VH-VL binders against Apolipoprotein N-acyltransferase (lnt). Designs and how they scored, part 16

Target 1, 229 residues: Apolipoprotein N-acyltransferase (lnt), of Prochlorococcus marinus subsp. pastoris (q7v0g7r236to464)
Amino acid sequence: WQTNMPTREKTNFKNQFINDKLISAQKIALSNDAKLLITPEGTLNNNFNLNFKSKIRMLAGGFRNSKNGLRSSLLGYQIGDKTYSSFIDKHRLVPLGEKIPGFLNIFSRGLSAVGGIQPGSDSRFFKWKFTQPLAIAICYEITDGFKIRNAVKSGAELIISAANLDPYPRKLHYQFLSLARVRSIENKKDNIIISNTGPSGLISEEGKIIKLFDPNTEQNDVVNPNFSI

## First folded at step 23 (VH-VL)

Design z7 (from f3 with heavy chain Y101F)
Fold by ESMFold2, look of step 23:
Structure z7 (fold): chain C 229 residues (1-229), chain A 121 residues (1-121), chain B 107 residues (1-107)
Amino acid sequence: as target 1 above (229 residues)
Amino acid sequence: QVQLVQSGAEVKKPGASVKVSCKASGYTFTGWHMHWVRQAPGQGLEWMGWISWYSGDTNYADDFKGRVTMTTDTSTSTAYMELRSLRSDDTAVYYCAREPFEDWSEYFDYWGQGTLVTVSS
Amino acid sequence: EIVMTQSPATLSVSPGERATLSCKASQSVSDNLAWYQQKPGQAPRLLIYGASTKATGIPARFSGSGSGTEFTLTISSLQSEDFAVYYCQQWHRYPITFGQGTKLEIK
């Protein structure tokens, strides 16, 4: 992802491009009677607003400004929204074997209590008015089985794993898929995986890959998890 | 006034290709998607698909997939539809049609004047 | 694919009378339905969208009703310029489909 500010012309063109992509995706989703549209980590730009009112509930990977800097988040849009009405932020985790002390958990938990609609939620537990409770893993968060298990213990009925794996080697893409399967098995929950250039699809609560899309193409499709939407 | 002006009538032989243009004018926005609809002589209307103005995404009706290519040029506010491997039953009037800008519901509030494409041996 | 079936194929009506055109969908399209008028040699003209909302500039004599699978276009007092072919169209599910048309002609 980028850390500089593009020129105004490039930023406006990128926003129109992204809005067109989202409208195209929503049209296809509506035609297939989808209840929830999920996009990969980093799909939306910082401070992004839709140039349209959403016609479907959407969890979009994006960025938001906070007092402590830029956050990678899943942003929740209700039907009729042009701006997100809910969010869950990524908290920093190092790859497996390089765990950071629990102050990141405290920070993420504190942010939820201070800035969110859902105070007191677990770090990876996401409760949203018109959908079942979710366990959210953004990118490397899939490596933290304890936090995902805690979200499931708190009532999450579905795991959503969102990532942008563009900068990472193909080996890590397969490791991401393997970890997602393990999380589904150990928690007995379906797992929806959405990534830009990596694996996307549905993993059953038994760890079986129900559907897996070609990682080298842009695709939209409807999946029906057991405890979805 | 909103106008969609299409290129002129064409006569083609079977196996050839045709590219129809549709220039939008009379407003500052091209909208989100442009649709193409055709009508064979004495027949009803058949939706061919849409093209996204800014992203280039397309959604083609199954009967045309593999033979149709839609493109846009936002700098000239012009949409294009190319139909390849023409057959006699492709003889029709081809329309571009605009969906509403704000709502993006897929009804068509403005239509081009139509382009007659005749495919004959 | 949702098949749109219009009835009747041809409707003969005198000027000043009321015309009622029917459109039936093979499955529910909610209110995602539009009506168009087409005169010979011209592009279709939008009359009604959302099953019942008149498009800008459409005379009051045109009205639409229905939801789900059955829809009606009513022209309350026919004018000479209203004799044309009328199409319904759904956008609920791809592919977008049109009815086969109802020709409204002078009795």
Scores: ipSAE 0.522, ipTM 0.834, lowest interface PAE 2.0, mean pLDDT 77
Fold by ESMFold2, last read:
Structure z7 (fold): chain C 229 residues (1-229), chain A 121 residues (1-121), chain B 107 residues (1-107)
Amino acid sequence: as target 1 above (229 residues)
Amino acid sequence: QVQLVQSGAEVKKPGASVKVSCKASGYTFTGWHMHWVRQAPGQGLEWMGWISWYSGDTNYADDFKGRVTMTTDTSTSTAYMELRSLRSDDTAVYYCAREPFEDWSEYFDYWGQGTLVTVSS
Amino acid sequence: EIVMTQSPATLSVSPGERATLSCKASQSVSDNLAWYQQKPGQAPRLLIYGASTKATGIPARFSGSGSGTEFTLTISSLQSEDFAVYYCQQWHRYPITFGQGTKLEIK
């Protein structure tokens, strides 16, 4: 009896912790008149629902269950939402860690926490109501210059690069930043970088780093990128 | 029903510190931040900041940064506010105040009874 | 910082009459405005939030109006227990600020 049900209590406290962090972030964003709150890849855990109504448009890194398996996504919340109303799924999977063996796909339920993530669609163009179109790169998707350029050609006015760089060595953190700068230069678009422990900041359309935050410190701040076609 | 019960009045000398407690009851994940507000004798209300119950995040008013520390103990449903390097103009009644959960707007529907802190030599 | 200015500092009114209290913000606070009543030796009591919404258990004689920078608290038929100090408060931008108070006293 005494050891069988710790997971229920863990889930409740974890959900409160995440919701508490999100409310704190939204309050700060609202006080600064921010138009969009962006959080890193993997900020929301699987099967997460807000226990409050969002007061700001938010793109949050997280996971969603789809009919084809678990997806890593940026989840879009409009003002008033408690569940996401829009999403863009990560397309490019990292070998080992984000794939499951093909013949074990039916049994991936037991491996969902250990890399049972399935690839999403390949489009990096994201448009939802009341915001300008965006080009989205989740983690290493920043390496796919053709997909980002296609999103910009389709009308994206800003590049958003979201990542969880915890699993990767610091050399890859610098490479991620360098690639984000290249994408900004080649597409002539500002690029907002949001990561959990790696680089976060704003890169101009000329590839100049306008702001860069301390990679090992949790930070919430407002940046004002240029939107343009 | 939500109740906020604060610790008793204190008398302190300049340079000392004070730690005021605020125990919440009836709290079932319905408020995420606890606010602290003070009122000097015969004067108005001054917001000091908030603390998140579960994450420990804080947001302090500039006048108190560097002198205030807010903490929580979720196992006892108690929030704490510590003010260091006390001055005579820190003499005030210190209130804890709760924001509503469902709306999460920063108006205060429940207040503690207040804790008088007197700073005198 | 948004400065909240209340007027008048003191308002003398007879029981049964109408009282009107004003609160002006130094910049727009939208409708992120609350009103509190405070009697000596007591904690503030929430009356109005969202500029015009009455808190639970607040008598019908209390009403709030306004948006942006100018706000009004109206008490339509004063009772003896309504003589107290009233504060407005904004939560639009940090730091959260209160007005300096309006004392409502028996004429």
Scores: ipSAE 0.515, ipTM 0.823, lowest interface PAE 2.0, mean pLDDT 77
Fold by ESMFold2 at other seeds, fold request of step 24:
Order: sequence, then structure tokens, then C-alpha cells
Structure z7 (fold): chain C 229 residues (1-229), chain A 121 residues (1-121), chain B 107 residues (1-107)
Amino acid sequence: as target 1 above (229 residues)
Amino acid sequence: QVQLVQSGAEVKKPGASVKVSCKASGYTFTGWHMHWVRQAPGQGLEWMGWISWYSGDTNYADDFKGRVTMTTDTSTSTAYMELRSLRSDDTAVYYCAREPFEDWSEYFDYWGQGTLVTVSS
Amino acid sequence: EIVMTQSPATLSVSPGERATLSCKASQSVSDNLAWYQQKPGQAPRLLIYGASTKATGIPARFSGSGSGTEFTLTISSLQSEDFAVYYCQQWHRYPITFGQGTKLEIK
């Protein structure tokens, strides 16, 4: 799922908007027998909950509060959940481009100007009930090949790369794609890329781009990655 | 009580367009999606697609993609369906239909009264 | 596209008797099936959803059964107001499709 949201969108309208888009995405995913729905980095706002019970397992880009401050995360929703039941926090922030606090308020409800975003744990391995283990890279974390390799050595069978590339020029979008291809090749794992304004698609374990979606359009589509050891 | 009230019957020539409205009332939340279904005279029902009330997302049946545009106005709780490049076989009663908002399953618990669109020379 | 096939096309039954309407899907739709009644000049009326759950205000004489590819609408002890066209509809896979209809008429 790719999203392109206006920078001036109000928080209450934004919640109805996001819920409506998620329902649309889940309907399309269910119609195509999808097993897992993945959304880009920063799709959900802070402490977001669904206005509905999820009908499909979903990893949604968003934010969560922790006792050490606000985290950028992929949030896991099981079937029946209205709030996430699992998560993996972004570990590596890009100091110049990760977002200024004011910009983050555009994409999330409840962001504290004092809180900022804090780095999460450095593990990229994500094991989740009812799905194969995953290696997760949020945004520039794709540059940390050692962390991704360690997650694969721990049993991850698929790489998921979620990003918000809105702050960055098109040249960095191509660099992001190239890095994702390298991670797929060096670890011999398929890589699903989900970004809001940049490239999204499926990269094979051989580095071949199986599908690539237009960066400037909103799209929901189903890909069938290979899970491999 | 839930009520879907559509605009009145229309007569059009081939090549024209038609825009049918559907005003929702009797509940404070408009729901998530509004569906459009048509029925040619003496024929069965044909799903045309849905539109999201708040996001504007659409999902059109392939037979109508390229000719149909669905929109909503949440401030007036009104959905619109526009069908362009009309042909004589577009003569039908056009219905708006609501899905249940609780679980958004795509069965239709409430229907508009229908809008007859006649396309003739 | 999942094709929904209804049988019979026309069913002639006397009031007070039982009517059984069939709906077959070209592939499994799980229990994502609804039944509608439509009288001349009126919009369809929801009878059954989820294959077997009666909608609000639907008389007890209506019942639905089935799952997967074969579904049945049963009307026990037909009333005069039950003579209409009946449609099944699946929402398992896009596009949403309806059966072609079964006309229930007085014998």
C-alpha cells in the first residue's frame, strides 16, 4: 500500500481518512487472498487504533509511545485486533533527514514536540505469531547490512523494507532501491519494499525486480514472495 | 431510520453523460464505502463499484472502468456516480447501496429507491 | 470473476408450500453470500447474509444454508407476499456478482 497525504491534513479527518484507506486496502487484499498487508513507514499516527477489527494480518508503519519517548515502528495487527499486538522499532535515525518534530505532526496524531523520536533496539529480527520470521528495515536501516544479515542468520525468511522517502530527492530513491537489491542478493532472500512516495515492489533473492510500482501513485497490490532459508 | 434517497429519472442521448446522486440520512456516521449497482430492464443486478466516503478511494468493476467516476460529499452525506459516453445498453435503474458499517462486509442492508436512466436516440 | 448460477430460473409453487432456491458459485465464496428479494418496481431487500443469518425484520419462514460453492434459500409455508424474484450475491472476490435470479410465482 502507498499513500500520498497532504501536509496540512487535520488530525480528526486524518484518522477517518486513514481508517477508510485501511478498509479499502484490506478489502482488496482479502479479494486477492493476501496473507499479510504491509503499509509504508509513518502511515499511522501515534497511539492510532483501528475503528474496526482487522480482518487480515497487517504490518503498518506508524509511531508508538514508549517510556523512552516516541518510536517509529512497524506495528503488527493480528486478525481481530483494533490495537497493535506486536511491533519492531526503527533503530537507526537519519539525523539530517529523519524529520523535524513539526513535520511528523502532519503524519501522526498526538506527537509531542518535547518527545521527539528515539532510536529503538538494534535487532532487525521480527518473529510474529502465525507468520514466518522477518528481517525489518525501516528507511535508512537498509544501509546496515550487518543487522539484516544477523536477522537472516537468526532465521528470518523474508526482508521487509518500509520507508517514507518524501523528504528526499529522486536520486536517493534510486539509491534506496539499489541497496534493497543488494540486501536481497547478499542474503538470498526476497525483499518487499513499501514506501509512500518512493519505489515499492518485490525484489527477488537474486536481486531481480519482480514488480515495481509507480512512485507517485497510490496503489494496493498483492505480491507473492518466496520464503527461503 | 436509515434512508438513501436518489435523484430523479433521466433521459439521455447516446454519447452524453449522467450523474446520479444518493443522499444518506438516518445515521450520524456515513459508513466507509458506498456501492453502486444497476439493473437493465428485465435483467439481473450488476455491481458497478464502490467509493470510500472519507478517502475518496474507488474500486470500479472492469466493465465500467474508464467511463465511471464516483465521488462523495461528506458535508451533505451525498454520493455521486457519473457514467460517461452513454450507450443504449446503459439504459437501467441505478441503485446506491450501503454496506454495514460495523464489520464492512459487502452485503447491502439498505438500498436507494433507484434512478431510471434511459438512453435513446 | 465468480459466476453465481441460480436454479431454477422460475419456480411455481402454491401458497402454504415450501420453496427451495439454489445458488451455485463457480468457485468457493466461503460463507460470503447474501440473498435478496425484489418485487416489481422496488429495490432489492436483504433477506440473508453470511449464508445463513437473517437480516433484521425478516420473517422466520426464510432460512439460508450452505457454504463454499452451494447455497440454498428455503421459504417454508409460502405467503402471498413472497412471490417475487430472488437473487444471491457473493462478496468473496471482486467483482461482486449476483446470480441471474429465480422468479417465484403462484402455481
Scores: ipSAE 0.538, ipTM 0.841, lowest interface PAE 1.9, mean pLDDT 77
Fold by ESMFold2, last read:
Structure z7 (fold): chain C 229 residues (1-229), chain A 121 residues (1-121), chain B 107 residues (1-107)
Amino acid sequence: as target 1 above (229 residues)
Amino acid sequence: QVQLVQSGAEVKKPGASVKVSCKASGYTFTGWHMHWVRQAPGQGLEWMGWISWYSGDTNYADDFKGRVTMTTDTSTSTAYMELRSLRSDDTAVYYCAREPFEDWSEYFDYWGQGTLVTVSS
Amino acid sequence: EIVMTQSPATLSVSPGERATLSCKASQSVSDNLAWYQQKPGQAPRLLIYGASTKATGIPARFSGSGSGTEFTLTISSLQSEDFAVYYCQQWHRYPITFGQGTKLEIK
């Protein structure tokens, strides 16, 4: 749509926009004594640069380059970081959207938006310096109860479910919420749900929805999960 | 040389609106946020809120939420603050104020010259 | 809201002497505290940020100290141009708040 800007300048404007949003979010989080800022899957775009040092521990949805190609990840920033210092890669890809099976190559003509994104490690356990261990599910990974259970057995104290649900129907949004509740009940752990336009909020270890934000709105608020370190 | 130049003084009647401008110049980067602060005659300083230059996000003090709208125009490096439903106790000098970039802390190293808004019938 | 209380409201001091201005916060603000000077008809001027760091171009006679809830601004040898109103400001929690001001006058 924008035809009067060079491609490099459009990329720089997008990065400035995202950095500006992140600073706004961190200021609000700090004012509310938040200990961890979490953003949805895909919040940070390709070629994103953090142009400031983080003042709060942050898990941000984004992408990273790895030896085996581009990965969809939650990227971990400690206080003082400009570059992520830890990550957990999305393991389970949506068929045809993120990974093209060889058999479907014949039928995938016209899918120009499908990149060479490769699956990451299958472990959902995330241990971070100075924080409690976490169990991470990115988007469709919430369907894999065994991997979440294994992360909790390895010591994870909190489940974090991050998603970008923009391209998906509302029924899938409800399925995502229902699965997040099941994961909380199965493991007796609180579950923080962060999505861009779908359900976001806090689910208790008993599966009760403690807080649920209005979908399709941008919100920045503090939730207090019940967990022990 | 960083400079913040605000629009001129205004006289308004109760119930009207006022829009104050603040043009930034003298540096190559407009910053993260622009803040607005007012000062009633003979009184102290009252923070009204900030606006993000690039994203347009705002954070308003509760006393002004619902009556204030802040905007920016990055092409002219100008920030705007509009205050609606004016009351006589809105009579004040309105300042724009810049935060530093280096550590993005919310103290104000540069201030506009101030815009006197007088609300009287 | 964090209330910033300055004392005294007015401080009368002779030129060449030391002035000490106090600022108290109703809750801890860590070191997220700044001091400003304001002369009649002018915008505020930043003196100190981070409780104790002097802003660029501020004379050496100005210094700040304190943390948490209690802060001081000290002017070690008052000059004639230092007689003004002084404000403290915190940015630890929204809303950002200022003290009510201390007027520094010639005794």
Scores: ipSAE 0.557, ipTM 0.849, lowest interface PAE 1.8, mean pLDDT 78

